# Designs tried in a protein design chat: VHH binders against Dynein axonemal assembly factor 10 (dnaaf10). Part 16

Target 1, 357 residues: Dynein axonemal assembly factor 10 (dnaaf10), of Dictyostelium discoideum (Social amoeba) (q54e33)
Amino acid sequence: MSALGESNNKQNGKEILHNYVTKKLTSQPYSCQWIPTSCSVVTVGKKTSGGISKGDIKIHQLEFDDTSGDPKLNLVYENEFTNPFRCLSFFKQANQLQQQDNRKFITGDFNGQISEWDSDICDIPIWGVKGAHQGSISAIDAYADNLVVCGGKDGTIKVYDTRIKPNSANDNNGNNSSPISTFEQTNKSNCWSICTNDNNIIAGFENGDLNIYNLKTNSIQSTTKLNGGICSIDSNDRSNILNQFLITTNKSFISIASFNNNNNNNIEFKDYDINKEPNQTIWSGIYSPWNKKDNENIFTIAQGDGSVSMYRDDCKLIDKVLVSDLPILSLDYSKDRKGLLCCISLKKQLSILISPC
Key: E = the ipSAE of ESMFold2; O = the ipSAE of OpenDDE; V2 = 0.75 times the mean of E and O plus 0.25 times the DockQ between their complexes.

## First folded at step 10 (VHH; framework vhh_4orz_3)

Design y4 (from x3 with S30D E53S Y56S; at its last look DockQ between E and O 0.29; V2 from the best seeds 0.00; counts 0 for: pae O 5.3 > 2)
Fold by OpenDDE, look of step 10:
Structure y4 (fold): chain B 357 residues (1-357), chain A 123 residues (1-123)
Amino acid sequence: as target 1 above (357 residues)
Amino acid sequence: EVQLVESGGGLVQAGGSLRLFCAASGFTFDSYAMAWLRQAPGKRREWVALISSGGSTDYADSVKDRFTISRDNAKNTVSLQMNSLKPEDTAIYFCATREYEVYPDSRYVFDYWGQGTQVTVSS
């Protein structure tokens, strides 16, 4: 494993990554994402009161004060639900400017339920499946307009079509839909991460298994064992997620995987140690959406020590910022506003970070 | 209500062994990471061992290879086998849990803990 190099690429000694604003939350978020075409962030998580854990959805709007320059996060929506939430994903529309009016997202909760929400009206789910998994749903990806992939504690990956209505005859609550596909990991390890497109699912598991499934043939394409639980998977290209994808682990290393067409269609893995305390978890890693033109991919990772770090594709450190005293669990780049990231910590905090790159 | 009840503590000679138990109730046990913490007199509470909901384990360096954490989801119990005990292991031991399933790294963040059980190791 090669050490991630610290590159002093501080342009002129200035910090490249900055904590723009941090807000303390009243609940513990486990996931955050930007609402498409907005300056708002959705957080989902757990609210505990009197020993009872409930689900919490909040929408925070980032406001820019043109006069003072001080950013502010305003809570514009909050609601409580029966089950605590673990993960969320906004539906990704490949070619169409997501009309402001159809910003839907999907959630997975600790009870194995998936729910679809309209970001404008989050009071009641518009679609859902109870008992999609036995136990918690740890990963979810709305990879197409009506298609959702989720992974859970039960070691299964399920694909759902949200257009399929629950069979009212068998579900007293009208929320029983059958998956269109199911993949089962042999070891029944918790699926912590997934990345999906129309052709493939890349799934990462707690036991270090990385499975690639083919959605066209409904079969496993490959299995790779990493020396760590796979906390996150992200690709730099949704059209071809296997071309290059970022893997983060709970063992203080990341892996950059790339598909090599010249070498028997093999995926090559390059592992890099972040050179920190052993067994430090890297909870999340995501590619920047903004640097595609320069053939230089930038990615950002969230770490167990409460820091967020940006790296070049060659795994050189661009910059690092301490955001919290507790682990940062989730990251998301704004696709609409260059340089903005959101992240949440186990300190019940939402932070907006800004980077010029 | 979440309840964690520790047992199995006591007096043991250096080099000896103890097994601690924790009975858990009031939550979906199999969805929670479980941990053991300890607090020695005049010291801060420290993390000792963790077991994820999936069964992955981690240990503090000070107890690595001596202590073993395990869980029984059918019985809602977590155990700590402590071998080769040292006087430095003398502390109140607490069973703890947190409500997220990703292992490890938030070693000091837990949502619930018990009243603890006293472990005393004599020289």
Scores: ipSAE 0.020, ipTM 0.471, lowest interface PAE 5.3, mean pLDDT 86
Fold by ESMFold2, look of step 10:
Structure y4 (fold): chain B 357 residues (1-357), chain A 123 residues (1-123)
Amino acid sequence: as target 1 above (357 residues)
Amino acid sequence: EVQLVESGGGLVQAGGSLRLFCAASGFTFDSYAMAWLRQAPGKRREWVALISSGGSTDYADSVKDRFTISRDNAKNTVSLQMNSLKPEDTAIYFCATREYEVYPDSRYVFDYWGQGTQVTVSS
């Protein structure tokens, strides 16, 4: 029995990036991630029925037909909630490939609420903050067992610790926990992306600002401006997120950046045009957790033209696949099965991709 | 049930004008943004114009100053006045609606779509 069957999409005896299985969903997902220590994917989003919009959580398990060996995505859980969800994050670890018992995730919704969920029992959130932001939460990232960083339309960055119990006096007000830190910027630009660990936050904004915060000093460490809104940020090393990080933009380019201590804490950027069409949104980009032993920095991006593209190092293209005729919003590497990715589209699709490396 | 029905499409000569209509039902029209999008043969669907629930408007650069979106909340309709039409405007035009902004790009994030109406612009 195998989690991944042999594919006939090889060229010259070499695996190519390809769509392994796609399932049409009954709701619009906005974010997807693999559940740790599993072959299951969480999607969160919005389900609109009869002119009423609600939040939607679905869990699909990748399974194989025992007779044909064909892959399928089996819906094993779904539920609806009051507020539509925009984003989700499992708790990231310093060692991305370490098998872990923690299968909790955080959602950010369109009404400014953070919620924490146990992926084994998603009926009721186990922790949350009402009114964490004024307006939508557009970005969230979680680290270790308890650290949550969120940003949104109000232009603030807020840091929470999920171990801090709600103040009983505040339970009725929807702000039942206070953030341990709040950061704001002068012009209150919408925060579109966050990457965090226990030392630093990298935050990206609609106006192109890129801010690095130091969590030990509770202060801003660096601010820089790119020539495009910053759609996503991911680091090649979760234990040191400043080592190298990938920035995607809404202006058809990406940037690969690193923080240089020897150059007065200046960020060094290398920009790469991805698409000749101007003003294309590159919704998401992430590094592979698997290629660190090979000293390769493999990353994959989700594009507004419906494609997914895989690169190495200084943006050398490995392969590209067209998944949908509408944008791909979110993608995630499995930490349990090498070569396996999930992604979602604006065409209400969840897809599993197989990558060549 | 939610329904969006487009009308007013047809064949028109370059430089001419056309007015599209969209009749909406099955939801609280006043609380939703309304949009027009279009899709030419073999091309991706692109957004054309948006009008918020509060009446503010936004347009794609290619149609700015030529197209006007408007809404009538009493009749649950949205319209697109298209002036100075060019052959490049040839497409199926779709009426669409949304409740929430989805960053970083809300141009394609809509809850409901009509079946579309054909607009053909010849010289």
Scores: ipSAE 0.555, ipTM 0.775, lowest interface PAE 1.2, mean pLDDT 86
ESMFold2 (binder alone), look of step 10: mean pLDDT 81; pTM 0.815

## First folded at step 11 (VHH; framework vhh_4orz_3)

Design z1 (from y1 with V109I; at its last look DockQ between E and O 0.68; V2 from the best seeds 0.55)
Fold by ESMFold2, look of step 11:
Order: C-alpha cells, then sequence, then structure tokens
Structure z1 (fold): chain B 357 residues (1-357), chain A 123 residues (1-123)
C-alpha cells in the first residue's frame, strides 16, 4: 500500500473510476466541496431529531492508515445551526488550478439566508444576509474574493458583494446587506442552478429556462428554453464561462452548450440522452479542472440512480461506478490532487472516488 | 417522539376502492408536507402522492385521477382515497413527511416514515 494513499485498482493496467472510501454520516448532506489547498471536504445539510430540523456543517479530512495505507475519512469539525443548509460554494478563481489560501465558503439555506464561513473557524458566520430570498435557496455560486450569486424558490437571482457591510438603515431586519444586482422573472420559476464569474451569470430554472445575464450592464443577455428542468450548470473555463458549459436536467439528458457572440448571440447546444428511461434526475455535473493530454475536456455527472459517470465532452462514456442505491446529489473535483473526487448520497454517505482522469 | 401510523389497508377486488389513513404525532403537523409511497414485492419504494403544508397536491402519473390525497390539520391525519384499483397497485403503502423541499427532486426525501399498511388487489 502506498504511503500517499494511492489506489492499486486497475483494469488492464489502467485506473478505473471507483469508490475509494465511504463514510456514513449522522446527518443528511445536500452539498459537498473540497476545501482549497487541502485534503478536506466540507459537507452541509440537515439533521433532524425529535421533530426538529437543524443545519449542520461537517469537515472530513482524507487520511491514510500508516500501516495498511487504507484511506479513512476523519471527522475533524462539526457544528449545528438553526437553519438547514441546502447548498454551498467556495470562491471560484479564473485559473482553476491556482494555489490559493482563501478557504472561505458561502452557504444557502432552506429559509432564504446566505452566510459566509471561514472553514478554519465555522462557529460563527463572518458575513450574511437574512431573507435574501423568500423561501429556500437552491443555487449559489461564488467567484473571486467577494462575488456571490444566489437563486431559489422565489425565482429571483441576487448578486452580493461580501465586502459590503450590513446597512443598519435598511428597511429590512437591520442585518441585511443590499444586493448589488437583482434579476426577476415574470414566471417566477424556481432557480435550481447558477454558474458565475465577474462578467456573466448562467442561471437554470425548473421550467427549463436558461438565462444568461450580463453583470456589467445589469441586464439579461440571452434566454433559451430546454426540454427539462435545469439541475446544474458548470463551465469548463471560469475566466469565460460562456466558452463551454455543461447543463444537467431532470429528463435523463445533458447538454453541452456554448455562447458565440459572432453568431448573433446564439447558444449552440449538443444534447445527449444518458439513458432511455424518462425522468431521471441528473443532480449535478462538473468539469474536471485538470488539463488532459490532447486538450480534452472531461466532466462527471451525479445521477438519480446512485451512479457517477465520467464523460469526454463529445459525450463518450469513459467510466461509470454505482456508489449508492439512492441518488448522488453533489460532487466535486479536488484542485489539489488529480483524479480525486468527493460525492454525497441520499443514504447519508460521503464518498471519495478515484478516477482515471 | 415522531410517529406516523398507517391504517385502512386490506384486500380488495380489481376495480374497487380503498381509503388509507395516516395518523401523525410528535411534530407540528401543519408545517410539514405529507406523502404516500408504496413498495411492491421485490421492488423499490415508489412515490405515489404528496400534499404540501399549504394543501397543494401532486401525483405520480400511474395514479393520477384515480387517487386523491387529503389532509386534516385538526386531526393530524392524511388520507389517500384509492379508486379504480388494479392488481399493479398491490403494495405496502407508507406515509412519510418532510419539512423542506430539496430541489430538483424531493420525491424520495423524507424526514420520517411510517411502518406501512398492506394493500392487495385481487384480479
Amino acid sequence: as target 1 above (357 residues)
Amino acid sequence: EVQLVESGGGLVQAGGSLRLFCAASGFTFSSYAMAWLRQAPGKRREWVALISEGGSTDYADSVKDRFTISRDNAKNTVSLQMNSLKPEDTAIYFCATREYEVYPDSRYIFDYWGQGTQVTVSS
């Protein structure tokens, strides 16, 4: 067994996508991401006991047994909070592989509050907005050091700058920072997904709307409708999120899209059915941050049947693993160790996967 | 102590009707969505019907227009009226509840579950 915890699970001399270690949790996680510049994962979710629901934050560190080399997930932090959490985001950077010491993250909860946390000290949020949305926050994405975009049940998209302290003269509950931008919809469809940088927001909705907003002009730039609710959005390039982006849906298909300004601001779509059965929810999908030889874009999706599937951007399947008999809700690539992913399931499990890419 | 107790199951001829009940205690009933799910022998549990805390209803396609979910907040009960029953409806029926919706797919995300009641539809 390697002292670095490497897997020796190979097929014909090649790595395969496989479950490296799984740990059962005491709460239901709904989102997971790696802490930058670490081997640690944050999970956020809900813990219910005695008819009372609370939010929790857990941090697990991937460690290896000194004798056997077997991987272990060591719980190094946990705490409970009043509101159950739905989603989380670390601050994304233009260069995905840039080394960074900023380990703050943003949560969105089921009661419309956003909060900022220092992953080193998660006892008290360092910034937040109560009532950012009416109803649950289903989508959040953060960029650079300060930009936060959130959306949810009320169908609005709100943009915050975490450097702006709460305005005590605000006519809300006195602890709210005002958003720097708000985008509303006539149909008020639930916002399920967001991908942002400092120029654009891509937002996806329950009714299949896909909206692109321009942050510099504070206006909608494009609207399109897909034949399925848009469960997640991720871009292959955080410096230009319109270059290529992955859309997952609740109708058993995914779409690879790009926005080409030279083609009358048209979005070009390449749709792919993941299976023949209708109405499979593909809960999330993300691009690998790692460059492959031959400049190939690789992405991985988390499926409602409990599997995780890895694809090339021409949608050729690379590999697939069954992780749970219940849906996989969230997954994230490590930006510090190539081929390492985390994911969480509805069976209250955190899993670490090893992939060939 | 949260409890969900189903009742009203039994044997019924194809084409017949049956009404299931679920009695709830140990939480603020009016703040929770209530649902029925079912599990046929050798199969996974499947979602059947949901009624939100505000009274909005939703149904699986296989039971739409045949089944009706309702709730009585004064009695802390939810019921499922099942009409035009088919042998394919044979299953253990479970009552379940949740406080928060988890988009994009909450059909199988529940905080508490009952023990279930057997429904058998003879051909």
Scores: ipSAE 0.652, ipTM 0.815, lowest interface PAE 1.1, mean pLDDT 87
Fold by OpenDDE, look of step 11:
Structure z1 (fold): chain B 357 residues (1-357), chain A 123 residues (1-123)
Amino acid sequence: as target 1 above (357 residues)
Amino acid sequence: EVQLVESGGGLVQAGGSLRLFCAASGFTFSSYAMAWLRQAPGKRREWVALISEGGSTDYADSVKDRFTISRDNAKNTVSLQMNSLKPEDTAIYFCATREYEVYPDSRYIFDYWGQGTQVTVSS
C-alpha cells in the first residue's frame, strides 16, 4: 500500500479548499446532494422530538454574492416523515456535466423503504417500495430516469424500475413495485455502498467484499475481497463505471480500481493508506465532475475526523480542511457550479465547501 | 423523554479504579445499545465502550482490557468499570444510547446522552 503523499501544493499560501459556509441544522442529516440545475442542497435524515424519531427532508438554498456578499444557506423546505432516512440519490446521467431537468431523487430509510421524490414537491413520494429490504437501506444509487439500485443490512441488492407501477390488485397502497433483479451477497454482509449505471452495479460490503454485477445478464461478473469495509464507491465516468472507480474503506485506505477487459476481466487495484490514525473511517469519496477532460481526476474524501480532503488521481493531497469535530458522512459536488461541494456532519451541520479546482 | 443520568465520577490516583453508573429512563432500555463516551478538555468527544441490547461488548483500543461495560436491564442501568486508570483517562464521561445504527461506523453515532460525570485521574 502506497502512502498518500502530502504534496504541499498550497500554491502561494492560498487555501485550495475552504469552508465557504456552515449551517447548524435542527435535525441529524445522514446524506446530502445538490439538486440538479440549482444552487440548493437536499438533506435527509432524522428528526427527534419527544423521544420519537422521524424522517426529515430539508432543502437549503445557497445564496451568495460573487462580489461582496457573505454566503448564506436558507432553509426553503422542511418536512417530516414516518421513517428516518439513511441515504439519497438523484438520478445520475452518463454525462455528469449535462444539466438535467430531472430533479427527482430517491431515498432509502432505516425501515427498508424506498421513496421517490420530486424536489419541487416533496410532500408526498411519487413512487415507493415498502419492505424493499429487511432492515435499513444503507446504500442507494439512481441512474438515468428510472433505474434504482439499493443495498441493505440484509445483504441484498435490489434493482427497481420506477416506471413499473405496482399492480393495483396486489398492493392496496399502490406503492409496492417488484424488483427487476435481486442479488444476494453470499455472506449476507451489509451493503454499504453502490455505484450503478444501466450495465453494471459495483457494490461494496461491510465484510470487504466488492462485487460487480452485470445488469444485462443479471449475474455476478466479479468478486473481490478488500481489507476493509467498503464505505463508498464512485466512478469517474457514469457511462462506464468500471473504467475507473474510487473505493473508500473503514480502515484508512482508499483504492483506485479499474476493470481490465484485456486481462481476463481482472480488476486492478491501487491502494493508498491515509497515514493518519489507523482504522479511520473514510465515509465518502467522490470524483470531481469538472476534471474529466484533462485526464486528471480529482477526488474528495470525507473522513471520520471531521476533515475533507482533496486528492489528485495519483493520490497526492491537494488540500485538506477541517469542517467539523465529528465525522463527515456525505459529500457531493455541484454539477452546476464549478468548485462547490456540500457535506454534512454528525454534528448536525451542513457545510458548503469551495475550491478553485 | 429519554433521560440518562451519570454518576460515580470523581478524583482517583493513577492506577486506581472507578465505577461509573448510568440510570436510564424514557425508553425501552432492553431494546437499545448503550455506550460510554468521554470528552477531555480541549479534545473531541470519543467513543469508549459499547454494549449491545444482546450484551455484546466493544471497546476503544485506548481502554481495551482496562474498562468493562455492563448493563442491568432489570434496573435500566449501564455501568463502566474502569481499572488501571491513567491521567489520559481524565474526561467528562457520558452515558449514551442510539435508536438507529448508522453504518459504516455506528460507534460514533448516538442519539442521546446525559450531562456527564467528571473523572479526574491524578498522576
Scores: ipSAE 0.360, ipTM 0.702, lowest interface PAE 1.5, mean pLDDT 89
ESMFold2 (binder alone), look of step 11: mean pLDDT 81; pTM 0.821

Design z2 (from y1 with V102I; at its last fold request DockQ between E and O 0.90; V2 from the best seeds 0.65)
Fold by OpenDDE, fold request of step 13:
Structure z2 (fold): chain B 357 residues (1-357), chain A 123 residues (1-123)
Amino acid sequence: as target 1 above (357 residues)
Amino acid sequence: EVQLVESGGGLVQAGGSLRLFCAASGFTFSSYAMAWLRQAPGKRREWVALISEGGSTDYADSVKDRFTISRDNAKNTVSLQMNSLKPEDTAIYFCATREYEIYPDSRYVFDYWGQGTQVTVSS
């Protein structure tokens, strides 16, 4: 394992990563993502009132005060639902920089339910599946306009097509949709992370298993055991997610995996250890969508110490910012505004960060 | 209303032992995991021990083999036996519970906790 070197690359003393604005929330978010073609962020999570926990969806709009120039997050939508939410995903496109007309997103909740929402009208789900999992849905990803993949505490992965409506004429809400595919992890370990397109699913589990599935053959392609639970998986290319993907774990290391055509089509793993804080959880890791031109990928990670850090592909530290006193759980880059990313903490905070990278 | 009331804290010498107790009310005790947290002066609150609904236990590395968490579902109580205490164990100890498990690290997410009990270990 190579040490993630702190390269003090303070290029000319300028902060590369900055906390632009932080807002305290009235509920606990567990996931956040930018709404495509907007300056707004969706947060999903839990709201507790009077001893009752409910699901909470909020939309925050980033605004710039023309007079002061100070950024502000305005709450423009809030709604409560029966079950607390754990994860969300907008539908990913092959080309991440292409304008997405699809503003629909998928949620997974702690009761094993999947719901599809229109970000313009979030009052009622457009589609959903009750009992997709026994227990909580820990991970969810969506691709194109119809593919939904989720993983749960029950150690299963479910694949759904939102276009497939249940045969029963009377259930307009799609609550009885059957999965297209089901994959069961051998040890029934909790699936913590998923990355998918229409060809492959990359799934990470609590016990350190990394499984790659082929959606065309509905079979497992490969299994790899990593040292630590796999907290997040993200690819630098959604059209070919196996080309290069980022793995974070709960044991303070990151793995960059790449498909090697020259080596019997094997996936090669490069592991990097965060030396300063052993056994810390890296809750999320995502690639920047903006740096593809220079054949250099930049990725950002969220850590249990409340910090957010940016790295180059060689795992050299670009910059680090302390955002919260509690763990940062979720990260997302804006695909519309270069250099903006959002994150949420377990301190009930939404933060917008800015970077030229 | 969920209530958690801690007791059993005090002053002890290094190498000594204490047993903390927590009385729980206002929820179905047997259906939820219970935990002990602690907060030292100038430090953030940290997870110490957890016991699941089914009785499985987990410990922070710093207290492993020294501390034992247990629960009595009939009495709605959770206890923490602390042996071989060190000055570094000085903190306010909190009894806590959670409604949901937040993966990958649920040790940071608790929904309810008490006022705490002071534990001071002298050198």
Scores: ipSAE 0.584, ipTM 0.811, lowest interface PAE 1.0, mean pLDDT 90
Fold by ESMFold2, fold request of step 13:
Structure z2 (fold): chain B 357 residues (1-357), chain A 123 residues (1-123)
Amino acid sequence: as target 1 above (357 residues)
Amino acid sequence: EVQLVESGGGLVQAGGSLRLFCAASGFTFSSYAMAWLRQAPGKRREWVALISEGGSTDYADSVKDRFTISRDNAKNTVSLQMNSLKPEDTAIYFCATREYEIYPDSRYVFDYWGQGTQVTVSS
């Protein structure tokens, strides 16, 4: 059953995708995700005050007015930090619908630093690496309890284990831990997107390269090139991320990749045009965690025109909603309330959407 | 305090030319990308042209080959030469800059703006 707003999710007898509640923020968010086992959303980004820009973490809780029953987003935590944040990731699990005590998340900032936070106590990071990358971190993804993969402007992919602690306090020379793996490329194309589990990394780059790495052999497994920069990657199966994954691009199309068992287990890519105009950015795309085996596969994309569109299977449109006049950068499905999504815009907005499936 | 001040707007006949200027202060101008955006009545603000800190340029398709962006780091100015003007170029033109690039698409990511200068192109 969807959230308490399911009665508002119907028009002419048909359930629709619609904007449930929107809140204007005092900062510009660049990424958002639901906190596991909660009705709360974390946003990270930049807050500028008095000509000084700082990193910003906010947590909003979805609540309902006691009198009217109308939804509202209640700000329950905010704090400022030295460097603006670009990206965040909670730790993904093989079964994303299982109840989860790990409510920690990882941030990547514009100065090459990664940090780990406890969403219940976000005042001080519990783990981190300064100088993980030279320049901005544009992509980060975390898996299980400890695996972190990041990439950015320097074109490298680095893998960390958050259980590895720094040396004693007498060794304060700048690093909490070293990466357990590093993957470099000769072309040094900017890494824009990452999807990982404990066996594989899928990384997407500005130049259209899509690389698959094997974490067990610590080596590249395959490379493919798409006709557009790779904006986001998400898998429909976190236990085996190569089974089916969604790729969004900055050239008005998406690609769906899947194993073709009839072709000796090769990965097959199918491209779908989303916009008639060229060079439109599809910022983010994500599969529903509510997809079941052998059932229809639902995914949702966030677009540069300010819209959010929901699709099934081979990119068959379910519905589309205009959320903002400016790009939608990030979106995430709730794993606790079927049919709820959060998203953020370049217009300093956090929105909750209700979906038909 | 970052300050951007546009000048050079006005009324011009279709087919004519204008040159816009933006004077920048309060930051290390040579280290930042600069952009021109425009907003016509009733429409959303759209990106027009960008010049990187290193001098590389990029243009919206609607103005490519008609507009030229340039910068003078010694005078802390950016300019937009607009040739072969059309009535659809009528808008308020804004000078803007950003602190951080937001990949994959920074076209609408700007932190500081000028007050704008009006350009009106008659048929």
Scores: ipSAE 0.563, ipTM 0.788, lowest interface PAE 1.2, mean pLDDT 87
ESMFold2, look of step 11: ipSAE 0.506; ipTM 0.735
ESMFold2 (binder alone), look of step 11: mean pLDDT 81; pTM 0.816
OpenDDE, look of step 11: ipSAE 0.496; ipTM 0.764
ESMFold2, fold request of step 13: ipSAE 0.560, 0.544; ipTM 0.793, 0.778
ESMFold2 (binder alone), fold request of step 13: mean pLDDT 80, 82, 81; pTM 0.813, 0.826, 0.819
OpenDDE, fold request of step 13: ipSAE 0.558, 0.518; ipTM 0.802, 0.790

